# Ledger of designs, part 4: VH-VL binders against CheF taxis protein family member MJ1615

Target 1, 255 residues: CheF taxis protein family member MJ1615, of Methanocaldococcus jannaschii (q59010)
Amino acid sequence: MIDKSSEIARFSGKGILITPKTLEKPLLKWEKLEIILYKDKIVFEFVDKTIEVGVEDIEDVGAELPKKVIDIAKSTLEDITYHSSIIIKSKEFGNVMVGFAPETSIYGKAPIDNFLRKLFYILLNKKEVKILYNAGENSENTKWENGFLTFIKKRIKDGLVTKIEYRLVVEILDNEDSKIYDIFSNIKDVEIEEKDVDGEIEPVLKILQVKDGKDIISYLYTKDKKVRLFILRYMVILLDYKYIGILRYLQETVE

## First folded at step 1 (VH-VL)

Design l08 (framework fv_lacutamab)
Fold by ESMFold2-Fast, scan of step 1:
Structure l08 (fold): chain C 255 residues (1-255), chain A 125 residues (1-125), chain B 107 residues (1-107)
Amino acid sequence: as target 1 above (255 residues)
Amino acid sequence: QIQLVQSGSELKKPGASVKVSCKASGYTFTSYYMQWVRQAPGQGLEWIGWINTNTGNPKYAEDFKGRFVFSLDTSVSTAYLQISSLKAEDTAVYFCARETVYEYWGSDTYVFDYWGQGTTVTVSS
Amino acid sequence: DIQMTQSPSFLSASVGDRVTITCKASQGISDYVAWYQQKPGQPPKLLIYAASTLQSGVPDRFSGSGSGTDYTLTISSLQAEDVAVYYCQQYDSTPYTFGGGTKVEIK
């Protein structure tokens, strides 16, 4: 279909629009929802309204739904066993949360994860970063390498079937030698720490990996605080790295 | 300009000790593991072990535990290999090498992209 | 420990010939294989990593292939400057192990 030529991903299911005002509305309900992702915008098509925002106005992905919204699903017998959310900055309503769930739970979380993989690609690909690769606890190394986030294909063989999975990595911008640092695999711990970045103290991601008995501690800086948030959400949702420090940070910092 | 420069050749008696140096330049010393490899006369390459240049934590192949000790002086970007109680069988060229990380098909790969010129250690009575 | 067996130990070929060197691991190593070239009096030089990826600056006549336990280095058109000993190395697990080497010389 030619009408789908410009869209990157689509989610079809049910959804609910959450604002401070609608949380008190007696008629708040889960309704049919289409979410359509483009390179520069995301569109939420409800039965009676359409909300369209630029991707730069996406504030969060995967935040927990309010209890009242879960209770509404239970009382109306809507299956939201698998669900997620997107928070957007709306010109009309301010910050708005869109909760969404597949029409049925038969396919597990796959419909959500497939959509979110495309969304995280849009939100993270080619974002500028600074990295201290394998710097340990030693703060003597203040020579940050400039790079960007990208996704690489991992080829996994399972019998006669080959699976391709896209994974987030850091690519270094070195004119004579392009290098990739995989700091998002074999992770033992992740925390946020303040560190000197080009003479200023900034919050950075501290990632501890263990590979073949080797401790690799790397620090990742992003100028845009939302990119850091999206990295953490990506790790929790799609990589299933649920370190308690990250979960607490996300709960305290977002809400 | 990345370079690893090793100390000069050594001639030692059995039972003595030797300390080989490997001075790095042109990159951030503490961002890469330092590998050590041995090559006996007319023989192939043999991995001795590695040292994490940031933490100082070493790992040795089983045959090299005890008499072989890795150390660092990060203030001068230098790694050291010390061999105690030298035996004739320790006669070899000793190489240091930088370990770098590359991705291919999304899998980590750890390879030795820059090597020192080698230090010849001869043990004879 | 993973043993890496190279064959042949020695080969003599003419300039322009296609040369093949084989490396067999005692167990599966998931393409974690590097190939090094060592010329007399010099340290080894990285040619190929991840079984088939050519290192920057290495001539395109060098190529790597294979999977599982069996890996191959190919020189598609041998040049005089390619006279050297070639080593495969696995880095799937420690201890890292090298093949016994293949000495390539011009006939």
Scores: ipSAE 0.000, ipTM 0.402, lowest interface PAE 18.0, mean pLDDT 83

Design l09 (framework fv_lacutamab)
Fold by ESMFold2-Fast, scan of step 1:
Structure l09 (fold): chain C 255 residues (1-255), chain A 121 residues (1-121), chain B 107 residues (1-107)
Amino acid sequence: as target 1 above (255 residues)
Amino acid sequence: QIQLVQSGSELKKPGASVKVSCKASGYTFTDYGMQWVRQAPGQGLEWIGWINTYTGNPKYAEDFKGRFVFSLDTSVSTAYLQISSLKAEDTAVYFCARGYEPYYDSLFDYWGQGTTVTVSS
Amino acid sequence: DIQMTQSPSFLSASVGDRVTITCKASQDISNYVAWYQQKPGQPPKLLIYYASTLQSGVPDRFSGSGSGTDYTLTISSLQAEDVAVYYCQQYYEYPLTFGGGTKVEIK
């Protein structure tokens, strides 16, 4: 039988399940962990337990590990120089954080980033958005366009090698024609601003780009707060956007 | 108050089945694993296995595979141990205990009072 | 499987005495050892975990020590209510295993 849930990506390394009970322990042990991503679900295989959740139950990606977890790893000489996390909605523990790290730091953050590229694709592709493109403070453009998030294939040349990367964009459908807005490249700043979205005041992402010395300001609305959080995590982790205050803001507003 | 309450003692004939219950209260049932431990008369403690209370996945020590079956009713915060085809050597006190995981970091921080199962002809 | 060898199997001491019980693992268990107290007709009670960490509510006359393969439970001043069987348990590796127990009695 053809299984539509065929494996998309896999991470092999070490991990830790972080719950209030786990944090009560004086010593936390990182154990072997395999993370397997499918189109509809994610599976965390620990030494003697398996946790499986639908992708709709992923609550956050790339949140900071608790300080206690980091401090214990340092004191036990556990190498977590490069690490990340996934928060899932679990019936057993409520919101649970799975921390994970490669067995060795020799390959840098690449093993984590390669897995997370596939995960963000699953979490963001085809999500509905509204966009107000190139709408600076004095702009005449006041009408929101309906669209969705998608990824386009970019060919990046590094020396003689051509590298293929999938980059997040906004796609608008207009009378059988599609239009692409690339608002996630050449980013100078991102903030959250309250703005009128079709008659309702809503928090939106305000994205400032600089192209050829010109400022381009765009506003992006997502109905689902998790999609907004995933966009910001994607930007910080995979695009090197460093405005951490925005991520903390969204973490504090997620219930 | 955290409490594990087990079902009453059982007297069975060889070949019969028994089902021991362990009802949890005072905490979120699915946040902790349920451990099972046996103690034969005048003997020490012997680990049977555990069950993940969220997934329902059991893990058994080798000697207890086959006749011993863990199950759950999460709606009433209760775990069960069923033993089929009872043998005289199954005579013991059976304890449930709250534990996070059976491997490496597992602790049995709260225990049931025990259920005595006697198998005699 | 990791074997836990506990000694002595029985000891008799006077109130106020310092009592030590030892537990030897068949391999290095990196401090993943717990100690339990079981009084007659009662379930076991967790006393100590991670070799030396005292469980909340346990009197401070109980202490644990050791590393590698060799671990010790100490009762600094034995009380009448401490009459029980004591068990060590490794939780380093599956399956979990217990020591054979030490029965502590008052003279």
Scores: ipSAE 0.000, ipTM 0.382, lowest interface PAE 19.7, mean pLDDT 83

Design l10 (framework fv_lacutamab)
Fold by ESMFold2-Fast, scan of step 1:
Structure l10 (fold): chain C 255 residues (1-255), chain A 124 residues (1-124), chain B 107 residues (1-107)
Amino acid sequence: as target 1 above (255 residues)
Amino acid sequence: QIQLVQSGSELKKPGASVKVSCKASGYTFTSYAMQWVRQAPGQGLEWIGWINTNTGEPKYAEDFKGRFVFSLDTSVSTAYLQISSLKAEDTAVYFCATLGYSYDYVEDYYMDVWGQGTTVTVSS
Amino acid sequence: DIQMTQSPSFLSASVGDRVTITCKASQGISSAVAWYQQKPGQPPKLLIYAASTLQSGVPDRFSGSGSGTDYTLTISSLQAEDVAVYYCQQWYSTPYTFGGGTKVEIK
């Protein structure tokens, strides 16, 4: 039998539910948590409570945990070095943050990153974008191309072994073939800029790459502001692109 | 429930064309690529190619380039395989199938849902 | 193209027997292997993916193992309903090639 409600990914570890009420009450505790990801929903299984929301109600991934919550973890967990968060729109609690960390830090970031790779795939795959590729700051190119975010399989040499790594790209249809714009590799800088997108001034991602010794500047627009946020979180968390422009935007947006 | 329902069997003469349909239901059609596989009578499985259901971009195995064409009608969640200038060697069951997920990978290209198959017979 | 060599092409065993089917890739495929079961007149059914992950709803007597170029499908206790042709497939690179198939019958 084929089971189409089967789970895509699971995270097992310790977690904490953060609501406005919880932040006002100082008695917080990290408890056992299972996070189960399906194609259309995510389930948070705490010891005495289950929270289930559609993936469309995920508001943020990887936001910084409040200092108070980190401090509590340091006193109750052996190690809080590796942790992350998911912010959801809950029907019972409104907007809440679920912080989570592995039972052990022995395996480094891998348990978190493996779960988040599946989550970002669900949040970003097939999302519509507009791209202005290789435009440059003084470029006359103002024609945005319509495309989609997708993930492609890349082979990365790792010593004596070839590994499969999935990378986010932008796919565009043209008159001959589909074109893949790889704007998320060889990045030198990223920032948010206001730009004219089909007659309206909108915030866009400005991505500076170095390719074959040449600077390539591209602009990426997403109508859904959450998709832009998820792209930035993906870049920081899974690609380790910690450019000042990205970090500044994330701090200002989620404060 | 995810389902792929294919069109009925076809009997064609050499030189004719055939168009096989594959109608998807129970999921977002444009979220997963559609793959096509052939099986000649008494033979094994042979991968023909895939089509990106969001962009319409096809990818064909070398042996199937030219006469085999993938297309889509996203308004009715249907993928098509057209074979032109039919030859006797094209006699086979043609399957459509969807991509799936695995624990170790973000996106996988194994086939977790299959259509029932469309038998195409080419004879004079 | 990556060639998938499957063996044996045919096997006959008794109910309750342990059955193994082997698949060898012409190059390393990093566990990008799936196993399918096909019964006469039916489409293939996914059993195992990523070399060793059991598909939901598939009986736990089926298991997969291997790495690099060598992969194995095992049926720990063959049942009458397992009579079918079994195929391995690599999805490491296009074209996603299948093995030649193994026909499993009951004595």
Scores: ipSAE 0.000, ipTM 0.400, lowest interface PAE 14.7, mean pLDDT 82

Design l11 (framework fv_lacutamab)
Fold by ESMFold2-Fast, scan of step 1:
Structure l11 (fold): chain C 255 residues (1-255), chain A 121 residues (1-121), chain B 107 residues (1-107)
Amino acid sequence: as target 1 above (255 residues)
Amino acid sequence: QIQLVQSGSELKKPGASVKVSCKASGYTFTRYAMQWVRQAPGQGLEWIGWINTNTGNPKYAEDFKGRFVFSLDTSVSTAYLQISSLKAEDTAVYFCARSGYYLPWGDFDYWGQGTTVTVSS
Amino acid sequence: DIQMTQSPSFLSASVGDRVTITCKASQSVSSYVAWYQQKPGQPPKLLIYAASTLQSGVPDRFSGSGSGTDYTLTISSLQAEDVAVYYCQQYYSTPYTFGGGTKVEIK
C-alpha cells in the first residue's frame, strides 16, 4: 500500500541553497533551515520553500562549499565555523548543493556529526560489497568474498569512561560461519587500485591497516560506485582519516 | 598551474582501435570529473561523456555507448578514451576537459589541447 | 535531449563595436549555461559560467545574461584578439549539449 516513513533524524540550523540561478542573485544568503531524514527520503525546509528528494537522489555528502558562499557568510557575519553540505539530484535544477551549519558554534561539530551518522547509516547499511581481506604483496589470497556493509556497536574506552559508538564493518553473507571484517580501524593508507574482480578489471578501494605491528591490506569492491564515495566521505567526516592516501584529496583546497 | 596534456595525433585504418590519453597536473585529480568532447572537421562541439575520477564511474551519451570506453590511471593523474572498431565518421579532434561535480563547477573550466584522430584507408 | 540553438552563425564587426550572441534552449536550463571561446587550432576556453559569472582572468568586456530558455553573450567593445568561434553550452542535464557556434570576424 502507501509507504509511510517515520522521521529518523533532524538538523536545525541555517543553510544556503546553491544552484546557478541562486548564484545569480545579489541577495543570496544563509537562512533558517530544517533538514528531516526519513528512511526513503530527505526534506529540506527553508522559510519560503521545501525541497524533497528520495535518498537514491543523494549524490554526495560533505563536499567543499563554493568560495562565494563562504564569502557571503563572512560578509554577513554568519558563523559557519562548523558546516557541511549535501548534494542532491533535482528535476528542476540538476545537481543542487545544500550547505548547512548550526545556529551557534558553541556545541562544536556535534550537531552536524549526529545528523550525518544517521544519514550515513541510511546510505551505507546493507549495501552489497566484495572483499579480499588481508591480501598483501606476500599473500596468495585471490578469492573475493561476498558480503554487505553494516554497523556494529563498539565500546570505546576513553580513560575510565566507556563510550558506545556505531562503526562501519563488512559482514560476510555465509550463514554457516558469521564473519565480520573491521577494515576501517587503525588505517594507515587508503588508495584506489585497478584489480581483477571475478574476471573483470575494476577500480577497488585498497585499505592498509596496522594491527599489532603487522600490515593488513584489504580490497573492497562496490558495484554502486556512489557507495564507494559515501565510504570515503564517512572515513573523512566521522572517522577523521582526512590526511591519509586518497582521503587527503577530499579535504584539499585547489588553487 | 592547471594543465591537461593529451597524447599526439593518430592515423588509423577502419576497424582499428585507438587510445587517447589526457594527463592532468596542477590540481588534485580526483576532486574533478573528466569530460570528453569531440569536434569533427569544420563542425561544432559534441559531448561524448564523463568519468568520475574519484569513483571510476563513467557516463556516456547514447550515441557513444559500446565502442567508446573511458578509463583512469589515478597513480599518474591520467584519463583515457579508447575507441574500438574505428569508422571514418570517428575522424575528429578529441578533447578532454575538467569539470566540478557540483554547481557552479559543472562548467568545463580547463581543456586539453586536443588529439586529432584521422580514420582513412 | 535539450537542444541549444545559437544565433547568428556568423558575425562581422569593427574593433570597438558591441557584439551580441544569443542562445536558446529547447526547455528551461535554469541558468546552467556556459560560454566558450575557441580560436583556430586551439581548444575552447571558458569565458562565462552559470549564465552570468565571469571566469577568473577573462576580460570584463565579456558578459553573460539571461534566464529560463534565453541567454546572451555580450562583448562590450570588440578587440582584434576576440576573433574566434563562440559556443554556448547547457550543463543542466545529460547529455550536455552545445550551440552550433558563432564565428566572429573583424571587417
Scores: ipSAE 0.000, ipTM 0.409, lowest interface PAE 15.3, mean pLDDT 84

Design l12 (framework fv_lacutamab)
Fold by ESMFold2-Fast, scan of step 1:
Structure l12 (fold): chain C 255 residues (1-255), chain A 124 residues (1-124), chain B 107 residues (1-107)
Amino acid sequence: as target 1 above (255 residues)
Amino acid sequence: QIQLVQSGSELKKPGASVKVSCKASGYTFTSYDMQWVRQAPGQGLEWIGWINTDTGYPKYAEDFKGRFVFSLDTSVSTAYLQISSLKAEDTAVYFCARGIEYDYSGSYDWFDPWGQGTTVTVSS
Amino acid sequence: DIQMTQSPSFLSASVGDRVTITCKASQDISSYVAWYQQKPGQPPKLLIYDASTLQSGVPDRFSGSGSGTDYTLTISSLQAEDVAVYYCQQYNTYPYTFGGGTKVEIK
C-alpha cells in the first residue's frame, strides 16, 4: 500500500512510455497513468506495468514530445492539448521518456503545473550554487558567493486577485545571517556564457533583470549540469519565460 | 566529421572465433546506440542487434543470440562484435551503424552513418 | 516479426525516368520506415526516414510517401549516379527488418 503521508504529489491522467528501444506499437499508445512523487522516488503506474526510480535518476522535465508521439495522439483522438514529459535514467535502455497529459483540457495546464511545482521543489531545493550578483559591465564585482537554491512564499498579483506561490531564489548563509537574491523575477533575458568560476572556465547562467528601472546582471553557476537544466525548465514551464537564449540552450541539450 | 571505421577482412575456419571492431569519431560515442547489420554474399541486409554505448546493454535478434556478443571500449570510442563457433553461413559483410541519439529527437531508429563494412569469410 | 516485401526486385530504366519502389509491411508500422541506397562496394546511405523526411544532403529528386502498411520511394528523374540497390527498413517493432532490396540499373 502507498502511505499517503509520505506522498508529496500525484498526477492522474493519461500517459505514454517512450524509450529509444521500446518502439513496439502496443507500448506506444496513450493509456491511463498515475504519477506519484515521494521525497526520494517517483513512481509511474501504467495499466499493465509500474516503473519506479529514485529522484536522482530524473534526467529532464518538460522536454518536447517526439513528433511520432504527438501523431499517435492525433490518430487515436486523444486530447493532449496540455502535456508534459519526464525523462528518467534506465540502466537497461538509457533514458526513458514518460509523456503525460490530463484526462480533460477544461482545467488548462493547472493539473500539470501543480504537479511540476512539487517536482521542481524536490529537484531544486537546497542545491548548491555559486552566484555573482549584480556584476554587469559597470560593476567591478568578481567574487563568487556560495549559496543554495531555495523556495520562498511570495504574494503574486494576478489582476484583482493575490495568490501565494512558492518561488525559486538563491540563499546565501553567513554566520546565521540569511541573504536572499531574487534573480528569477522581472527577467529581461537569460543566456549561457562561459565564465571564470574560481579558476576554471565554466558555463554559467547569465540573467538580466530590471529592478527599479535599473538593469541587474547576475551569473549563476551549478556544479551539477542537471540542476542548470532543471532551473531553465522551471523558468520556461512555471514562470513562462520564452527567451531565445533559454530555448536555444534547451534545444541543444535535449536535441 | 562523423565517421565509423571498421577493422579489416577476416578469413576463418569453421569453429574459430572472430572479433570485428568499429571505431567512432566526430561525435560523443556514449550518446548514441551502436547498431549491427550483416549482408551475406548476394543477399540483402539483416539486422543483428544493438548495444547501448553508455550502459553496455545489448539487444539481439532471436537468430543471433548465443554465438554473437556485443562489447565496448568507451575509452577509445570503439564497439565490437564477436562471433564464436563460426559456421559457413556466417560468411557476410558485417556493418556497424550509428542508431538513435539518447535525446529523443524525432523519429525512433534510422541508421546514419554506417561503417564501411568488415568481410568475414568462413571456409575450410 | 514484421516482414517487409519490396518490389520490384530489379528494374532497368533510362536517365530522366520516374522510378517507384514499393515496400509492403506485414502489419501497420505507423510510418516508422527508412530508405537506404547502397552503391557497389559501399555501405548503405540513409535517404529517407519517417517515411517521408529527406535526409540532409540527399537530392530532392528522392521522395518517400505512404502510411500504414504501404510505402513508396520515388526518384522523380533518374540519374546515372543513382545506380544502386535500394532497401526499406521498418523500426516500428523488434526485430528491425529490411526489405529484400531493389536493384536499379540504367538501360
Scores: ipSAE 0.000, ipTM 0.428, lowest interface PAE 15.3, mean pLDDT 84

Design l13 (framework fv_lacutamab)
Fold by ESMFold2-Fast, scan of step 1:
Structure l13 (fold): chain C 255 residues (1-255), chain A 123 residues (1-123), chain B 107 residues (1-107)
Amino acid sequence: as target 1 above (255 residues)
Amino acid sequence: QIQLVQSGSELKKPGASVKVSCKASGYTFTEYAMQWVRQAPGQGLEWIGWINTNTGNPKYAEDFKGRFVFSLDTSVSTAYLQISSLKAEDTAVYFCARYEDSYLGYYYGMDVWGQGTTVTVSS
Amino acid sequence: DIQMTQSPSFLSASVGDRVTITCKASQGIYSYVAWYQQKPGQPPKLLIYAASTLQSGVPDRFSGSGSGTDYTLTISSLQAEDVAVYYCQQHYDTPLTFGGGTKVEIK
């Protein structure tokens, strides 16, 4: 009866439910949490409550935890050296943030990163985009190409161990032969710029890469603002790109 | 109810062509790739390839490139396999099956299959 | 291409027996393995994916295990309705490849 076989990913650790009401002491505390990701929903199992939402109701991933929540962990001696968050639109509680952290820092950020890789796959795979690829070195390129986000399998060598990791790319649908644009590797800089997209001025990602000693500049547009947010969070959290333009944009976009 | 329904059996002469259909119902057609697998009489399963139902982009095993062509009609949630210049060795049951790509290391198998279309090539 | 080698090709066992079928990949496939059951005149049915995850609706007497290049399907207590051909399949890389199959019969 219970469909355990549809489970994509699971995070076991400690968590904290953050709403305007729960931010008042003494009701707010870090407690045991299980996060279970399915293709179409995410489930947060706390000790005394379960919150279930569709993936379309995920609003943000990796937003900064409130200072009060960090202070609670320090005062109760909780180890939150590595932590993250998910913001959801709950039918029962409205918009809420779930902070979470592993029980131990022994495994570094791997428990969080492994869960978030699968979550970002759910949130980003098959999402439609428009791209101006290599517009800097081909300054005459002014026509947006239609495509979509997808993930390609990469073999990552980690010492003597080879592991499989899926990495975000753009696939173009404009011909018999499909094209893959890898704009998320070998990044030199990332900026947010307003640009004309099919007659409307829209914020776009300006991604600067270095390939074979040459600068490649590409612009990426998504109509859905959540997809833009998830791309930026993916880059910061899983690709470890820390650019001031991204941080400023994230602060402005999520409020 | 999730189903894949394939077209009926075909008897063809060498050199003819055949087009097998696979109609999906009960799920969003473009969320799953469509795989094609064949089984020759008394033999095991052999992967032909898959088609991305969102993009229309096909991928074929090397032995099936050229004569085998995948196509889609997304308006009626149907995938097609066309085989041209039929040979006796193409005699087999052809299955379609839906397929979800691995979610960053999780592999989801072919969980829903069509009933199969028997293609017999004889003189 | 990744070659999947199944053994045995045929086995005959009694109702209630524990049955094991093995599958060896020509290279490491990192648990990207599925197992299928095919009864005469029917399409294959997914039993196990990701080496050890049981598909919804499949009886719990079926289980999968293994890592690296070596994977096993186990039927803990064979039933009459389990008479079928069983196939392993790797999804680590294209082309996707199946094992040769194992025909299970009742003595």
Scores: ipSAE 0.000, ipTM 0.428, lowest interface PAE 14.1, mean pLDDT 83

Design l14 (framework fv_lacutamab)
Fold by ESMFold2-Fast, scan of step 1:
Structure l14 (fold): chain C 255 residues (1-255), chain A 121 residues (1-121), chain B 107 residues (1-107)
Amino acid sequence: as target 1 above (255 residues)
Amino acid sequence: QIQLVQSGSELKKPGASVKVSCKASGYTFTSYAMQWVRQAPGQGLEWIGWINTYTGDPKYAEDFKGRFVFSLDTSVSTAYLQISSLKAEDTAVYFCARELPYTYGEWFDYWGQGTTVTVSS
Amino acid sequence: DIQMTQSPSFLSASVGDRVTITCKASQDISNYVAWYQQKPGQPPKLLIYAASTLQSGVPDRFSGSGSGTDYTLTISSLQAEDVAVYYCQQYSSYPYTFGGGTKVEIK
């Protein structure tokens, strides 16, 4: 039984279930979906079934649904503009992606961003690891808080003050196994470049050096390892004291 | 290191049964689907079907329904292909392959070395 | 079933040459195509997926392009180690189907 009083967040809208074998059209139709987040689990309530998994079985979170999935998953006349995805390990379906979107495009992206902010708060809040980082010239804009490295940038445009705050969480995949704990406790150096893409700032990992025993391992120039960056990007609009969080998950092949 | 190691070659008579094994190592077995593909002598690749390693649910191409059966032993990270009532047309190299599960992806990123099954009188 | 027609069936070129192999689907497959390399006596190896995405560890001389029903695998500078049979595969619809293969040899 799920206790309603322990509910952290809820998303109400439309969703789609994508399994490893989703070439069948019936599995690609958008339907009503409720997502309920608790401290230790997440529940997906579709019209005809409910999927419940522990937060430890959440494999990945996408800021948006892949375009190839959107191109196939059409069930309404209006285009679905704002969407996101969660990849889970489901007892019933194996590894699946749950795509979701607001009930109506009029709500914009805020419902997704608010839900994802709470989701990542749950995923990251119980990690008691410490990062040892040489900030170098970025030290004035770098804050180490709750075991995570935070980068702060501030923009002022057209009278609107936007503060962008980044938190770095690194996951390195080695033979599909995660090496989070050792990386976070033994990071020797991190270099992140801010890329300005069409008016948006996108952080890109340039170098990651980890002390593993007596060795120093650099992940910048290896194609054998995939580095996942969880970048929490908060846009703070200082108008009526409102905060809009934009959360992004980046998966890069380190070059 | 990610590896798929298959059982050795088999020589069978028409009407017999064969069971090919595919042992996975270097990754979490139940996180990836297992695909089966065959290649007749001098011919191209032909898809047989797949099995969901987490749920155990198989899916077969139409031409392979009935005599072909997929199964798993997750305790030893092994997938099996059993062919009953063997025919001469079943002579081929049988491959297992791993499917990358992320998003709407169905490509085969690692393959077993193949098991040659020869059916002759 | 979706038929994958691959051409040419055979190709002979010199080291350093640019090689192109084409694959035509009998219906729109929306970039759900992969390319595999099979060397003599070995299993197939994934080169490219989603029409144009290079698999990790594959040399960057390999590239894929195309859309709709027509797809191409390109080897920008053929090496001796590239002697193999190349297959395209669609994963847009069941059953999954492969092209007939292209045998690439050095002159």
Scores: ipSAE 0.000, ipTM 0.416, lowest interface PAE 12.8, mean pLDDT 68

